# Designs tried in a protein design chat: VH-VL binders against q9vpl3. Part 167

Target 1, 224 residues: q9vpl3
Amino acid sequence: RGKINIQRPKAPHYERARVVAVTQPKYPELPKAKSCFKTRAERTQQQQENPYNEIIAREVRNWLDHSRLVAFFHLSSITADDIFRVRVQLHKQNLHLKSYGSKIIEQAVKNTRYEAIVPLFHSNHCIVFSPDPEKTAALLRIVRRVPQMVLLGGIVEETMLSRNQLVAYAQMPGLHAVQAQLVQTLSQAPGHLIQQLQAHQNSFVQVLDVHAKNQMNEETPKST

## First folded at step 6 (VH-VL)

Design v2 (framework fv_cemiplimab)
Fold by ESMFold2-Fast, scan of step 6:
Structure v2 (fold): chain C 224 residues (1-224), chain A 122 residues (1-122), chain B 107 residues (1-107)
Amino acid sequence: as target 1 above (224 residues)
Amino acid sequence: EVQLLESGGVLVQPGGSLRLSCAASGFTFSNYAMTWVRQAPGKGLEWVSLISWSGGSTYFADSVKGRFTISRDNSKNTLYLQMNSLKGEDTAVYYCARDVYDSEGFLYFDYWGQGTLVTVSS
Amino acid sequence: DIQMTQSPSSLSASVGDSITITCRASQSISTYLNWYQQKPGKAPNLLIYGASSLQSGVPSRFSGSGSGTDFTLTIRTLQPEDFATYYCQQGYSTPRTFGPGTVVDFR
């Protein structure tokens, strides 16, 4: 039988099943990314050291050890169906959307150069990982159409970058060597990055307030 | 076609030093973590060391910790293992392998080199 | 460190037989277990990862199962090229550890 080995007769179905399996990690069970309202009991449980948190923290460290691109997002209220569609679209570009609790992230980055990112994860958040930094442009293109995801910053080639620096990096679509040179030029101290990212969050809140106010003002046309 | 080619294995005296190299081709080397695994003559496999994609994180087996150093040069697609204070028990075939971390969180070694024999004897 | 054991240490079988090799971890490793095949004088090859996922290019006669501490590798309808040494390996924690190996030989 002379069939081509690279062909999959049920490619769409198998690809979809693969993506679902990929977005549903088997260990530990049920780390599913979605905006969540956490109860007081859940927050109290997170405050205590938990052996399972260390296991999940290893998962985060493994992502960092195997990813040249890490992007941080604030995640507004989003349905499970919507986040699943985004996850599928990202996965086709070798971009992996994950969500972890702030305590787990703190444990994962403790005593590492990335410890300064912990304050970014006080509110609802998600992280996109990829082994390929050239996918930064594809990431930003996809996320531009998802208003519930607000870019806070990221890590490219082990260098912490603000939102504006990530956008600049994405506009340099050359070979990875050229992009690495840009990352070295744009690098900033962790303290400065945290301040810029926190300022962005404050600016975003202000922008939302202004936008809501403008919507109301435009609803009431001027008497001219 | 993924290929890993080890080199540097020779006879060396106890207490000596040796550097092994692993040349990678057929994939984007800088996108993967890499590992060294050894096998003593007639014995099973023993994991030795692991290095992250950037070289920013390194891990070692207790038997070699403090004596061996793992490093990489992503511009040359080459992995290194610097072995110091060699002992008879370090005699083994040393394999270079690609370490994969997939979207489900599984860690495995998907491609291996042919191995290079290191003999520590007086 | 997580210790891995395999049973049996050696197995004699004939072409066409179905065989099972077992692997035990000293503590729970969920499904973070891989299986490798090594032929004499050759480097190991990945067969199965994540306890049950078949590596691309590996024949469907190979299958894996298990979770926690107990795992099995099954080879249905043994072929001549399947006579080799098989190793299990945990990817749950560092240091990574291998089982001692199971030699599958001709009867």
Scores: ipSAE 0.045, ipTM 0.591, lowest interface PAE 6.9, mean pLDDT 79

Design v20 (framework fv_cemiplimab)
Fold by ESMFold2-Fast, scan of step 6:
Structure v20 (fold): chain C 224 residues (1-224), chain A 122 residues (1-122), chain B 107 residues (1-107)
Amino acid sequence: as target 1 above (224 residues)
Amino acid sequence: EVQLLESGGVLVQPGGSLRLSCAASGFYFSNYAMTWVRQAPGKGLEWVSGISWSGGSTYFADSVKGRFTISRDNSKNTLYLQMNSLKGEDTAVYYCARDVYDSEGFLYFDYWGQGTLVTVSS
Amino acid sequence: DIQMTQSPSSLSASVGDSITITCRASQSISTYLNWYQQKPGKAPNLLIYGASSLQSGVPSRFSGSGSGTDFTLTIRTLQPEDFATYYCQQGYSTPRTFGPGTVVDFR
């Protein structure tokens, strides 16, 4: 039935190509039985009680969980035509520009290891997602021509990076092992708001095979 | 073509530890999130844990949080569930399932393994 | 956590019958509801996702409907292979939660 998940799960970017990057994308409300006896205030209150923000927050969590490159930008005033051109250029590189409200982002990352990013989104912002961390250099080349987009930082290979760290990462050659080493080194810098991710990165479960009970019916390969 | 094969289920004493494995084949394992779902004898299904395609995000049911750890090795197409501080109420058949986020934005478990029985008893 | 309930807990039916199973969520989950079938001694299999989308390979006699908190699974012209336990499951938020199941037995 068209449930292909071979590349990586992602919302169809082309469906949003016609709209300007908005802080709070809206989803159509589900059809409901009409009520002739409810006041406008009662209908408005019922709409405010509906958890539509959680639907959008779920989408944000999926993008975060299924992208190896996430870049955060402050977005100054920009025309619909200009942002559309940027979206097209980014899409050609498998880079997906999204805009979400601050409350939705906070809801999406609450109780996750990404909660530390919330302060980045207190003003106008947008996020670029990609499954391919090698595209960081391409991303920065495209946005350097867009003065309205100011890089704040990002997440590469599950590691939070500051603006300077992400720029340094982009200057590396396309060597996966070297890039992973750089990400690890940069993420260990003291005094950053990335402390919440450091505990997870410092913990390796290299001995799962030793701790697990043996079963004759299944292979027990070493795990990282 | 899609296959998920669980193993590791045995009899364990309360307070003990056990690691379950799930070997995946017939699809691009590294492109899918994965999940563990359990079923106590004669009872219904209970979601236990989930892991993103990269292993970067993990999720747990409150009943197992702090005791269980989920991990994956994408180079070996294998999913793991490390179970610590086991309790009698953890006795169940543990299923490995593929967690799909499809092009329409829905989340569901489309393929399941055969299950492996974990018994926690003295 | 979102609590799921199913009605009835069990149901006796004959081949050729049309049966309906109801699932309710403790809060609105839009259309993020899935239905699974589990035969005795076997793993569950996906029947319906997104409240009404039929999984590939599942017979058209199965249909789902609903949104918000109330959902329905209907099996038209019940076949021998349909005697199983049916579970609803919300995919709206973590933790994912299942209904307690509905057992469909021989009459």
Scores: ipSAE 0.000, ipTM 0.433, lowest interface PAE 15.6, mean pLDDT 75

Design v22 (framework fv_cemiplimab)
Fold by ESMFold2-Fast, scan of step 6:
Structure v22 (fold): chain C 224 residues (1-224), chain A 122 residues (1-122), chain B 107 residues (1-107)
Amino acid sequence: as target 1 above (224 residues)
Amino acid sequence: EVQLLESGGVLVQPGGSLRLSCAASGFTFSNYAMTWVRQAPGKGLEWVSGISWSGYSTYFADSVKGRFTISRDNSKNTLYLQMNSLKGEDTAVYYCARDVYDSEGFLYFDYWGQGTLVTVSS
Amino acid sequence: DIQMTQSPSSLSASVGDSITITCRASQSISTYLNWYQQKPGKAPNLLIYGASSLQSGVPSRFSGSGSGTDFTLTIRTLQPEDFATYYCQQGYSTPRTFGPGTVVDFR
């Protein structure tokens, strides 16, 4: 069986290349159908039609098709070494940390019941997937030690949950029937989750604006 | 250990219907996507259909789209394939398999059942 | 849809030989290719996934390589239990497609 905790992790160089491929806008070399010279506007238009986006959108759909636990995070600046260590810790618990652009997520969830979550990904973000919803407690324990990752909410057994609802779910490990019933009960206010997640995202934008103003004041001191 | 056991394969007449079942044990069935793959006598493997862990998303090969339906009952650890409007070309051994999506994004079928033979003829 | 082809369709070999089977995809599938082995009268079993990753329990004499459109399966020091049919399969997009198979017979 392949679900043992001591399972050997994937090669580090492969994991890093994988993260770079999905977190950075990397466009495949496109055939030249028009004039070799392209304006900035034409290049922007081509980027919106990039076939690479459809490939990554398929990847997101595959994760949704194979995951009972999906957790959404706001991601602050973090070093490559630090995120790699977090990914290794999560992988040992069958938790898979992925990052996708907002347009990729929109393309993946378009015409699905999850389309409403798209607005909360306009800022820097990452997603954790797992086929095992019992790993929610392990996820929150690991992420507690990563201040750069802020839990926004998630989807457990196809039910959208707020941050507080996910925390409540995690506090009842091993009570599967009770947890399933709790998920059903917590999902009784569907519109409220999206509003809470959007409000949280807007608060972060405001905090970043204040930080930027403070940074500017420090860099441009006034002499007396 | 992981076990998949198919059943339901019988002789049916062209235009008939049949439902195949796949009983899963030895793993948490509801944590995995599942698939059906068939093999005509003396021929190669052909992917037929796939279903997400919850049953929300289903996928079909063009040769069976509109005629076959895939479903699952996670409370009974059972996968189903409903086959309608059967044709002679649907004669094959039907395998169910566990569909894995790993941390590196690879999709593969790691465990397979023994197969059940469906014969469509008059 | 992505079409898969295999070469050769069949080959004859003796125990102790090293053999290679080639698989070609109609479009680039990166490394999203799997190899399966099927012995007569039995279900297929997974040998290699992601072009080069050996499945647990599979002997180290099996190896896979390739990326893009061209892939190879190599069996070093062929054993009696290796006489079987081998299939490649792309895990890149739906519909999932298999190659037509390569039969490895005793010479």
Scores: ipSAE 0.129, ipTM 0.619, lowest interface PAE 4.7, mean pLDDT 80

Design v23 (framework fv_cemiplimab)
Fold by ESMFold2-Fast, scan of step 6:
Structure v23 (fold): chain C 224 residues (1-224), chain A 122 residues (1-122), chain B 107 residues (1-107)
Amino acid sequence: as target 1 above (224 residues)
Amino acid sequence: EVQLLESGGVLVQPGGSLRLSCAASGFTFSNYAMTWVRQAPGKGLEWVSGISWSGWSTYFADSVKGRFTISRDNSKNTLYLQMNSLKGEDTAVYYCARDVYDSEGFLYFDYWGQGTLVTVSS
Amino acid sequence: DIQMTQSPSSLSASVGDSITITCRASQSISTYLNWYQQKPGKAPNLLIYGASSLQSGVPSRFSGSGSGTDFTLTIRTLQPEDFATYYCQQGYSTPRTFGPGTVVDFR
């Protein structure tokens, strides 16, 4: 007759066991979708002889093989919680934020057309993948709110693009034919993404030099 | 609404060549990797070949390496399998299928065509 | 290459029965295992991916479990339309490989 039975006193123990069982990982987790904020332990583990490294390298190849939009970012210090929130927001737009070790990326792109990107990953980095290149505008809007993520460049429709070229692509009207033509037109020599990063540094130095000269505040005497 | 339609299967003599086509519709063909899977009469499924969304990467089963070539034309939403130096063991129904790589990293074939029969016999 | 085996190779069951098909990989494939159903005279269709994820549109009577080398497909309340051949397939490494199949016959 009673809807509440005498087993009630056992519920706390049962529920605790249930919660623990649900939160316990059923299978070993692979570090393929790591946070862009990497610990020393995570970086060290990536460089050791580990059978999971080949699995992850294969995953990088699969992402490259199944994505028409790939964007590369330099990452400043950011918490795991903050990057997780960014990842969730990106996922709603079919944009997939991934972080991999430099050796794994090198292994994945070795002997491929993408080998030129390896130097971009010698510091903290992350990559965003999408099968839909029309999501470039959405990507840039989301990342604009994350100052720790600095766009370096990307690959759109098999074409390597600098940061400025990706921004231009994102501003296209949304007519696919126009976007495809722009991508073809914007294609540049290999290494262009790295040169673009250096150009930003040179522009900063140039601005400082112009201001110093305009204000006549630079060192005037050539000697004494 | 996703549809895959294979064509090109005919009777060929051993040592001959044949090209199969797979026409895709109902989805953005250029966003997906594609695959060919075959099935000999009364036997099980055998993966034959795969191709990335752009066509840059191609993969083959050991039984067909050096004899088969996979390619795609994204402007025509069509997948191809060029089969050379055909053997009796290549007799099978050939299916094309869409190869999905999801956000969790799983690879699977979610939609399949109806198949086209290739018979290699004297 | 990763080799896949299935047991049993065939089984006979009645409508309403619960059946289990086992798949084994020659090496650990984590959870990168898929299950396909092929009805007589038709193309295969995806039932389960990633060992336990049910494909959209597939009835809930189908379920998958397992990790590493041992995997199972369970059909709880067998229906007439479940008369088919079932294949497991590893998505872990290239070449992608299928099990030999399990034929489910109604008797």
Scores: ipSAE 0.007, ipTM 0.487, lowest interface PAE 11.2, mean pLDDT 77

Design v24 (framework fv_cemiplimab)
Fold by ESMFold2-Fast, scan of step 6:
Structure v24 (fold): chain C 224 residues (1-224), chain A 122 residues (1-122), chain B 107 residues (1-107)
Amino acid sequence: as target 1 above (224 residues)
Amino acid sequence: EVQLLESGGVLVQPGGSLRLSCAASGFTFSNYAMTWVRQAPGKGLEWVSGISWTGGTTYFADSVKGRFTISRDNSKNTLYLQMNSLKGEDTAVYYCARDVYDSEGFLYFDYWGQGTLVTVSS
Amino acid sequence: DIQMTQSPSSLSASVGDSITITCRASQSISTYLNWYQQKPGKAPNLLIYGASSLQSGVPSRFSGSGSGTDFTLTIRTLQPEDFATYYCQQGYSTPRTFGPGTVVDFR
């Protein structure tokens, strides 16, 4: 049934566990009231992890562990209909568009080699997963038509890559040995790569802010 | 016609070391994660270890963590399990299996080798 | 760790019988449940994955159902080659865990 490969994941099925967690009437480890005067026990309960978040974090870990291609995007304002259309187009190429909260991503990558990506997810974001690294070219072709999605970087064959490195990788589809060598050659230091990814995100936010301000100024006509 | 053939199982003294091999054929080995599952005589199946398709990520059951190492050589289509500090409880038939994550999102072991017997006894 | 239990531990049946084996997980595993068959002296073989999907080459008399914590394997019109040990296995989280097995013996 279908092409089988541990690196060919689809969305994990934690449906029953999530439903049970959501329908649970009270979570005993979380406080009922948000009071400024809390007992030691109540404060300790507030520090405990939400089991619903752990279930979703496990889904994210499963996606990361079984995807040969993971791409990170900054996501600007986009309608539900538009993002659904993009998701359907990506799905036809075995590319899976997902969005997760920053706390969930932090839990998912905690104590892993990918922990350093957490800062990328403090603003609007989305992630595309695929078991097939040769789909990187297809991914970038699709995303070129979606200006609301800005590539920040990714993980290919368990190696963290900057935006430029992912673009370079995409230009050599079907030559997996050469692509693997490129990934090894381009990957220099996790710290440096993360700084490049963070700088790109910050620069994009600044560009959007300037653009928005310029449009607001142009919409306010000058006197006379 | 996927085939997996384990080898290396022998009698070993407690505290000894042993390396198992699994030769794969009939599929693109470098495209699949692999796993080791063991079965003690007269007992059930126990998952031991797993390795990603590149070898960059490895997983271990708590019972073998720190003692066993899993590795692979994709150029030789071979999976390895290095077993150190062997205990009597490690006596089992060790199976090599292909670890699949399919297009529907399910994880399972679709093809298994015939197993190799490791006996740890004084 | 997710603990798996199977019921019954053993079952005696005759050719042509219909049998049911139950598997339970200590926590919800959605549909991440697989069934394996193992004949004496042989390696296990995959029967069903994802709780209900029949593996290629497996006879249609085998069927699986369930989700969450409760799962069932049914063999309709038992054949001589079906006398074996059956294991359920969760693929939901690491470590992967197997049930203790159900031995299906000839009567």
Scores: ipSAE 0.006, ipTM 0.451, lowest interface PAE 13.8, mean pLDDT 76

Design v25 (framework fv_cemiplimab)
Fold by ESMFold2-Fast, scan of step 6:
Order: C-alpha cells, then structure tokens, then sequence
Structure v25 (fold): chain C 224 residues (1-224), chain A 122 residues (1-122), chain B 107 residues (1-107)
C-alpha cells in the first residue's frame, strides 16, 4: 500500500474518538455482533475511513511514478480464478494488474496532466503497470486471450496513447529509441486522442445498453 | 553488477552552493526512482530527497526543502543533488540509492553508492 | 512525520551468539519496514524489506518479523562480519525515516 503521507492533523479526530469511547454505553456481552444500529462511535469510525482513500491514492501515484507503461482496460464479468491466472501470467513479464475505485483514481490524478483519464473509469476497469515499456507487446499477447479485458488506451513514457497507437507501438522493432520516436509522432494531437478514448468507451456503453434492452424485451410479458 | 558512484563532495563555506552527481551502471537507470540519504559524522542515516523514474515527481525532507533540488539525466544515467544555502548542519556523507517500488507495494533502497563527503565549514 | 526508535542503542556480543534488535514506529506502518546493515566506513546494505522478506544474497541467519508498530531483527549464530550498525527504516509514508541505529560490538 505504498507510501503514505499522513500530515493532516489527526489529533483532534483521535481525541474526539477517545472521548466517544470513554462515554460510550456499556454493552452486555453478546455471542452475536449487532451492526444494524449506527452508534456515535460508528459514525466516527466512518470518518476515519477517509484517510484510507488517501493511502490508496498514494499507492496509485507511486505506481504512476514508478511505471513507464500504464495500460487501461474495460473489465467485463470474469471469475476470480480467471483473473488470478491472468495476474500470474502478467507478473512473469513484470506487468502488474491493479484495480482501484474511480474516486481513488480521480484523487490520485487530480491536478496532474493525467486527469483526462478519469472518464475511462466510470465503468468496470483495471490497469496494468510496468516499469518496462518494452513489455507492451507481451501485454497485448497475454490479453488477446482474455476477451473480458478490452484495451482502451494507455500511457507510455508519460505520453497518452489511444488503443490503436498502443498497438502500433507494440509492433515496433523493439529498439527503445525507435519506439520513443513513434510515441512522439503518434501523440501529435492530444485533443483528438482524448476524444478517441472517450468515443470507444461510449460505444461500449451503447452496445451494453442495447443488449440489456433486448434481453428485457425478450423476457417482458404483455401487459393488459 | 549494479553500481552507483557519487562525486562532488568538497569543503564549502556556509551559505555556499554545491552540486553532487551519482553515476549509475549495471541496470536500466530510467526504470527506477532514485534517492539521496545523508549521514553526519558519527550520526545515523537521514533521508534527504527522492525523484521518480521520469523526473515527474520530486520529494524532500523538511530540513532541506527550498534549499536542495533533485534532478536526473536518464540519457547519461546520472542523478544530481543541487545544494544551495548550505549550513553547518548539512555536513555529512551523501549516499545515492536506488528506490524500489515492488509489485507488493513495498518501498526500499536496494543498492547504495559509496558516498561522497560534504563539509560545510568556514 | 513517523518517528522510529531502536533498542538497544548498542550491544556487545560474541561470535556464535544470537542477538535481537527491536524497532518501534510512532504510528502503525503495517509491514512497510526495512532493515539495513552498515559496516564501519562503508555504505549501508539492504538486509530485509517488507518486515520479513530477505534480500537476495543475504545470509539466512538474518530474519525479520513484526507488523504495526513493533518490529524485530534477529541474527542467529553471529559471525565476525556481522559486527556493524543496524538501521530500521519505514517505507510507509514521506518523509522516509530511519531509526537511530544499533551498534553491534565485540565483547
């Protein structure tokens, strides 16, 4: 869970929690825990969960700071066993599959040049990180066999690339200098790139919506 | 195999400036974050500064913030520490080290240079 | 800032002894603790990362344990090359902080 900077004053909050604990009513010993009633202590505990968001956001920043390859995927329904097998295959190539909530990603990239990626994470998603951009070809070979993972785009050498640009990058001769030149050439229009990534996401949402409507229409009985 | 070699440590007057260099070899320098750690004579280790693989993010200890700048040149496999407004308290051996963030999320310094001595005295 | 403390500050031991060094963090750092060894006049060397993971090339007589705020480094069957200063370091948050060190001397 990476590097955490807890510089926000916690003393007032901890002091409040201690006061609540001291004044909290004594509960009789019960074999079963009661968690349906929210006490003042539970409300204080929920506020304590806010620091965990910053902890995880720092983990995301550390991945971005230590990765030269970042690939974004839409993730459809997949079993725990299947995703675990994919993680193992990726790990052998120094590729690290991670999943984070959209609010945490937004918090991590806020006020950075990568803020434009936030819309990609409004649906089911996952991210693959690697310190080695030469592993892009290996990444695409592995995910080609995983239809539940759909490539949306990525970041290579701090340059945002669309799906097609990332595929083109993977097909280069494997010389870092040549790949860097391709990345520089392909990133000529950042506005167009962002629109391409958003269009791909919107197309998927529309396809899923049509499928859902078709299934509902098939199952709906006639109303009187 | 992995080697880090610091240079630039000399005697400097208080208020002076100095730039330290760390030459890296035996690994892909541009794939790793780097850090500077110092040790005053007869004292313990103190983390000073860190920099991401790309130069995109830099971090400093409060004792040096505003006076020191960390930078890197990935084409030369070299890390730098620019030290300004030097104080007697900055007298130390300065080590560069490779800053690893592994797949389990652990942060640690796996390889260190031999160190370069900076003395701030009149 | 997370403050790190070590105990003892120094200890005297003989070859073949087993020794234990303790490190305490001022707040919970989970398992984000590293141990370094520094021999006189030389740079530090990583021994253990993530509280208990032994760095490649480090002898198996070194082991680490702990989580939260309390951590331990153990050296079994002390060898002549183990007389050194040992530092713990938290990797949990910025700034990274080191313990004050434990000096292991000849008895």
Amino acid sequence: as target 1 above (224 residues)
Amino acid sequence: EVQLLESGGVLVQPGGSLRLSCAASGFTFSNYAMTWVRQAPGKGLEWVSGISWSRGSTYFADSVKGRFTISRDNSKNTLYLQMNSLKGEDTAVYYCARDVYDSEGFLYFDYWGQGTLVTVSS
Amino acid sequence: DIQMTQSPSSLSASVGDSITITCRASQSISTYLNWYQQKPGKAPNLLIYGASSLQSGVPSRFSGSGSGTDFTLTIRTLQPEDFATYYCQQGYSTPRTFGPGTVVDFR
Scores: ipSAE 0.008, ipTM 0.481, lowest interface PAE 11.0, mean pLDDT 77

Design v26 (framework fv_cemiplimab)
Fold by ESMFold2-Fast, scan of step 6:
Structure v26 (fold): chain C 224 residues (1-224), chain A 122 residues (1-122), chain B 107 residues (1-107)
Amino acid sequence: as target 1 above (224 residues)
Amino acid sequence: EVQLLESGGVLVQPGGSLRLSCAASGFTFSNYAMTWVRQAPGKGLEWVSGISWSGGSTYFADSVKGRFTISRDNSKNTLYLQMNSLKGEDTAVYYCAREVYDSEGFLYFDYWGQGTLVTVSS
Amino acid sequence: DIQMTQSPSSLSASVGDSITITCRASQSISTYLNWYQQKPGKAPNLLIYGASSLQSGVPSRFSGSGSGTDFTLTIRTLQPEDFATYYCQQGYSTPRTFGPGTVVDFR
């Protein structure tokens, strides 16, 4: 038949793996920060050690240094399989979904102009990073089908944008000059932007309190 | 088709200043962090400096901190290294390289220029 | 700063040999280690990133392994174009640091 096995794989590969595993140095792994969803065991292990906090804060700073698009989301309960599917779809568009503890984010953005975003992360959250700001439209299209992820705002080309401003940016033509002009115009009222983020945060915190109570009472609120 | 071309390397007296340039083509320059790595004649590689995609964050090796500055002009697709108070030990081939930070958190230099030789001699 | 060391500093090999180069970090860097190849008079070329991921275009005879502080680069069935200097580099923290290099020359 059309199948010709010209490859003669040497075995046993499993024996090699076992030898490597027993001789390989045993070092503590960094806390997992790559998923928006954690198993029950992982959620109980959210107690961070100071050394790990600084290591992961370094990771967050690296993402900020290498990303022109940063989008912040509230994350409701979602299964590992579902978030994996979302992550795969995002990855195809050069969008990288990450989850970090609020204390780690605070350490990463402390003494920077982005410090104002810290209150957004006092609840369950995740962040999407991308080096390509034109992917904002693709991001919003993918997330539209994920009700567990609620857009809070973002940073585009070092400019903090509210949810509505980020949506407006996503609808712009793919011309760099036009997009830069929009970002520049939207960033000309810094007091208003901070107020918008605080207003969304305060309203959202109230909704989260209700949502948390309703989840404990087996309810899923639909409004914001 | 990613290309990086360094220029500006010349003979300079100790205590002198020099600016190196790296012209990038074949990719969206403004989407990537960039780095400078040097190599003294017959020696190994030494990381010198790095810069974020926007130029908002810059990093330096202790051996050059306070003497060198890194900058970029995204409109010209060009990376710069301003070298001040040059010492004999700064004699090296200077490479610019593109810095990638991937989805797994791995940081690596995937494309390098051909290098430009800086000689600091008395 | 994280210090990187390589062993051996140089080795002589023949075409068809399999060779192993070792890299050690002064502290744990998980799997955030890269390998580069540099031929005389040329710029370095990325071979492996993240300890074990092969860069596109790099021959499958190159492989990397390790985690924590100890890492290895293996070249199976050495070819003439593989005679070069090999460097490990940690991408774990700033400053980024390179190993001193291992020279692979013709026996």
Scores: ipSAE 0.446, ipTM 0.752, lowest interface PAE 2.7, mean pLDDT 80

Design v27 (framework fv_cemiplimab)
Fold by ESMFold2-Fast, scan of step 6:
Structure v27 (fold): chain C 224 residues (1-224), chain A 122 residues (1-122), chain B 107 residues (1-107)
Amino acid sequence: as target 1 above (224 residues)
Amino acid sequence: EVQLLESGGVLVQPGGSLRLSCAASGFTFSNYAMTWVRQAPGKGLEWVSGISWSGGSTYFADSVKGRFTISRDNSKNTLYLQMNSLKGEDTAVYYCARDVYWSEGFLYFDYWGQGTLVTVSS
Amino acid sequence: DIQMTQSPSSLSASVGDSITITCRASQSISTYLNWYQQKPGKAPNLLIYGASSLQSGVPSRFSGSGSGTDFTLTIRTLQPEDFATYYCQQGYSTPRTFGPGTVVDFR
């Protein structure tokens, strides 16, 4: 049995192994609506009455309850293998990449101070959670190499920050008093911050799309 | 050397109030959710209350809801449980524990204090 | 609330025995089950989380299995320090609930 224990990594590696395992149901199996062709109105009504949504919303609340750093990203088309590699790199830094449907996010946050984030999830998205706000710099370093992930903003120590504010926070030297003051100075009413976050998303996504198209049209490596 | 140290347990008459404290050391307290679990003499474990890392979300067992309040002071690395309208059924050893959520959503209590005895009797 | 039951409520065993403790949930909790050990006069200690994940520092003779409503804790080659009370606990929903415990006594 010694080998069983050695081959079974500690908590972070166990979570990585579970991400790879796709056959085990994560939550209690409730009768899920099988994929059927339905109108959006019928699909919305069916999901609203589906108890499975409450189970996933519960998971989202647990992440929020245990995270001092929450970062929101727009996620463009990416392969399962590529996103898995990103998830592994993030996990080494105690950063947890998750994706949830917009209705589930809304259900999870509707009675919390985080209700204002709902508009961010009207497009393809993913969220990174961490208990450690000092990991913001590591997060941005990792996602810099993932053009499919576009930073929209985040929440640090219960304060909603725009993309630029979060980047500024990451660049602080780690002096706690200065970082706390910066968070307070940058803070705004949650509704106004959401509008700023969405505006930056649209601008940055457009730049990314142009870059992706130019890269696609480039057939030969650069000479220098 | 993660350490949790409870204090405040004493003999209280029914209907009385008491505040328990849990002093945390050896880890970054503000990075973790915390919980209170009690154990009546000769009985099993009963979850009482939980609090998020920031104190922004609190949760209670139905048996204590409306009577108990959980709070924390991250600057002092201290967790509190304010107990009001105490009943004989609240007699128990109260443990504070660190509440973890980082393995695919598994919630578990990895470190526990030594416990503090609260006796509610006339 | 999710109700937890354990079987047996108590058992007597000798050093070197292999024992199994069963835990059942009143509804499906997937793999959101934890096992704790409590020695007389001491605080509980985490053994296993997520039904089958061994906590760091816990001897490999402890193992857990199960999903849904039925779970087991197995202790292979019981040692003197293993005589204790064992509790299962669901981490699936609030309120979190513990089983009534299984007392493992010396025979």
Scores: ipSAE 0.126, ipTM 0.606, lowest interface PAE 5.6, mean pLDDT 79

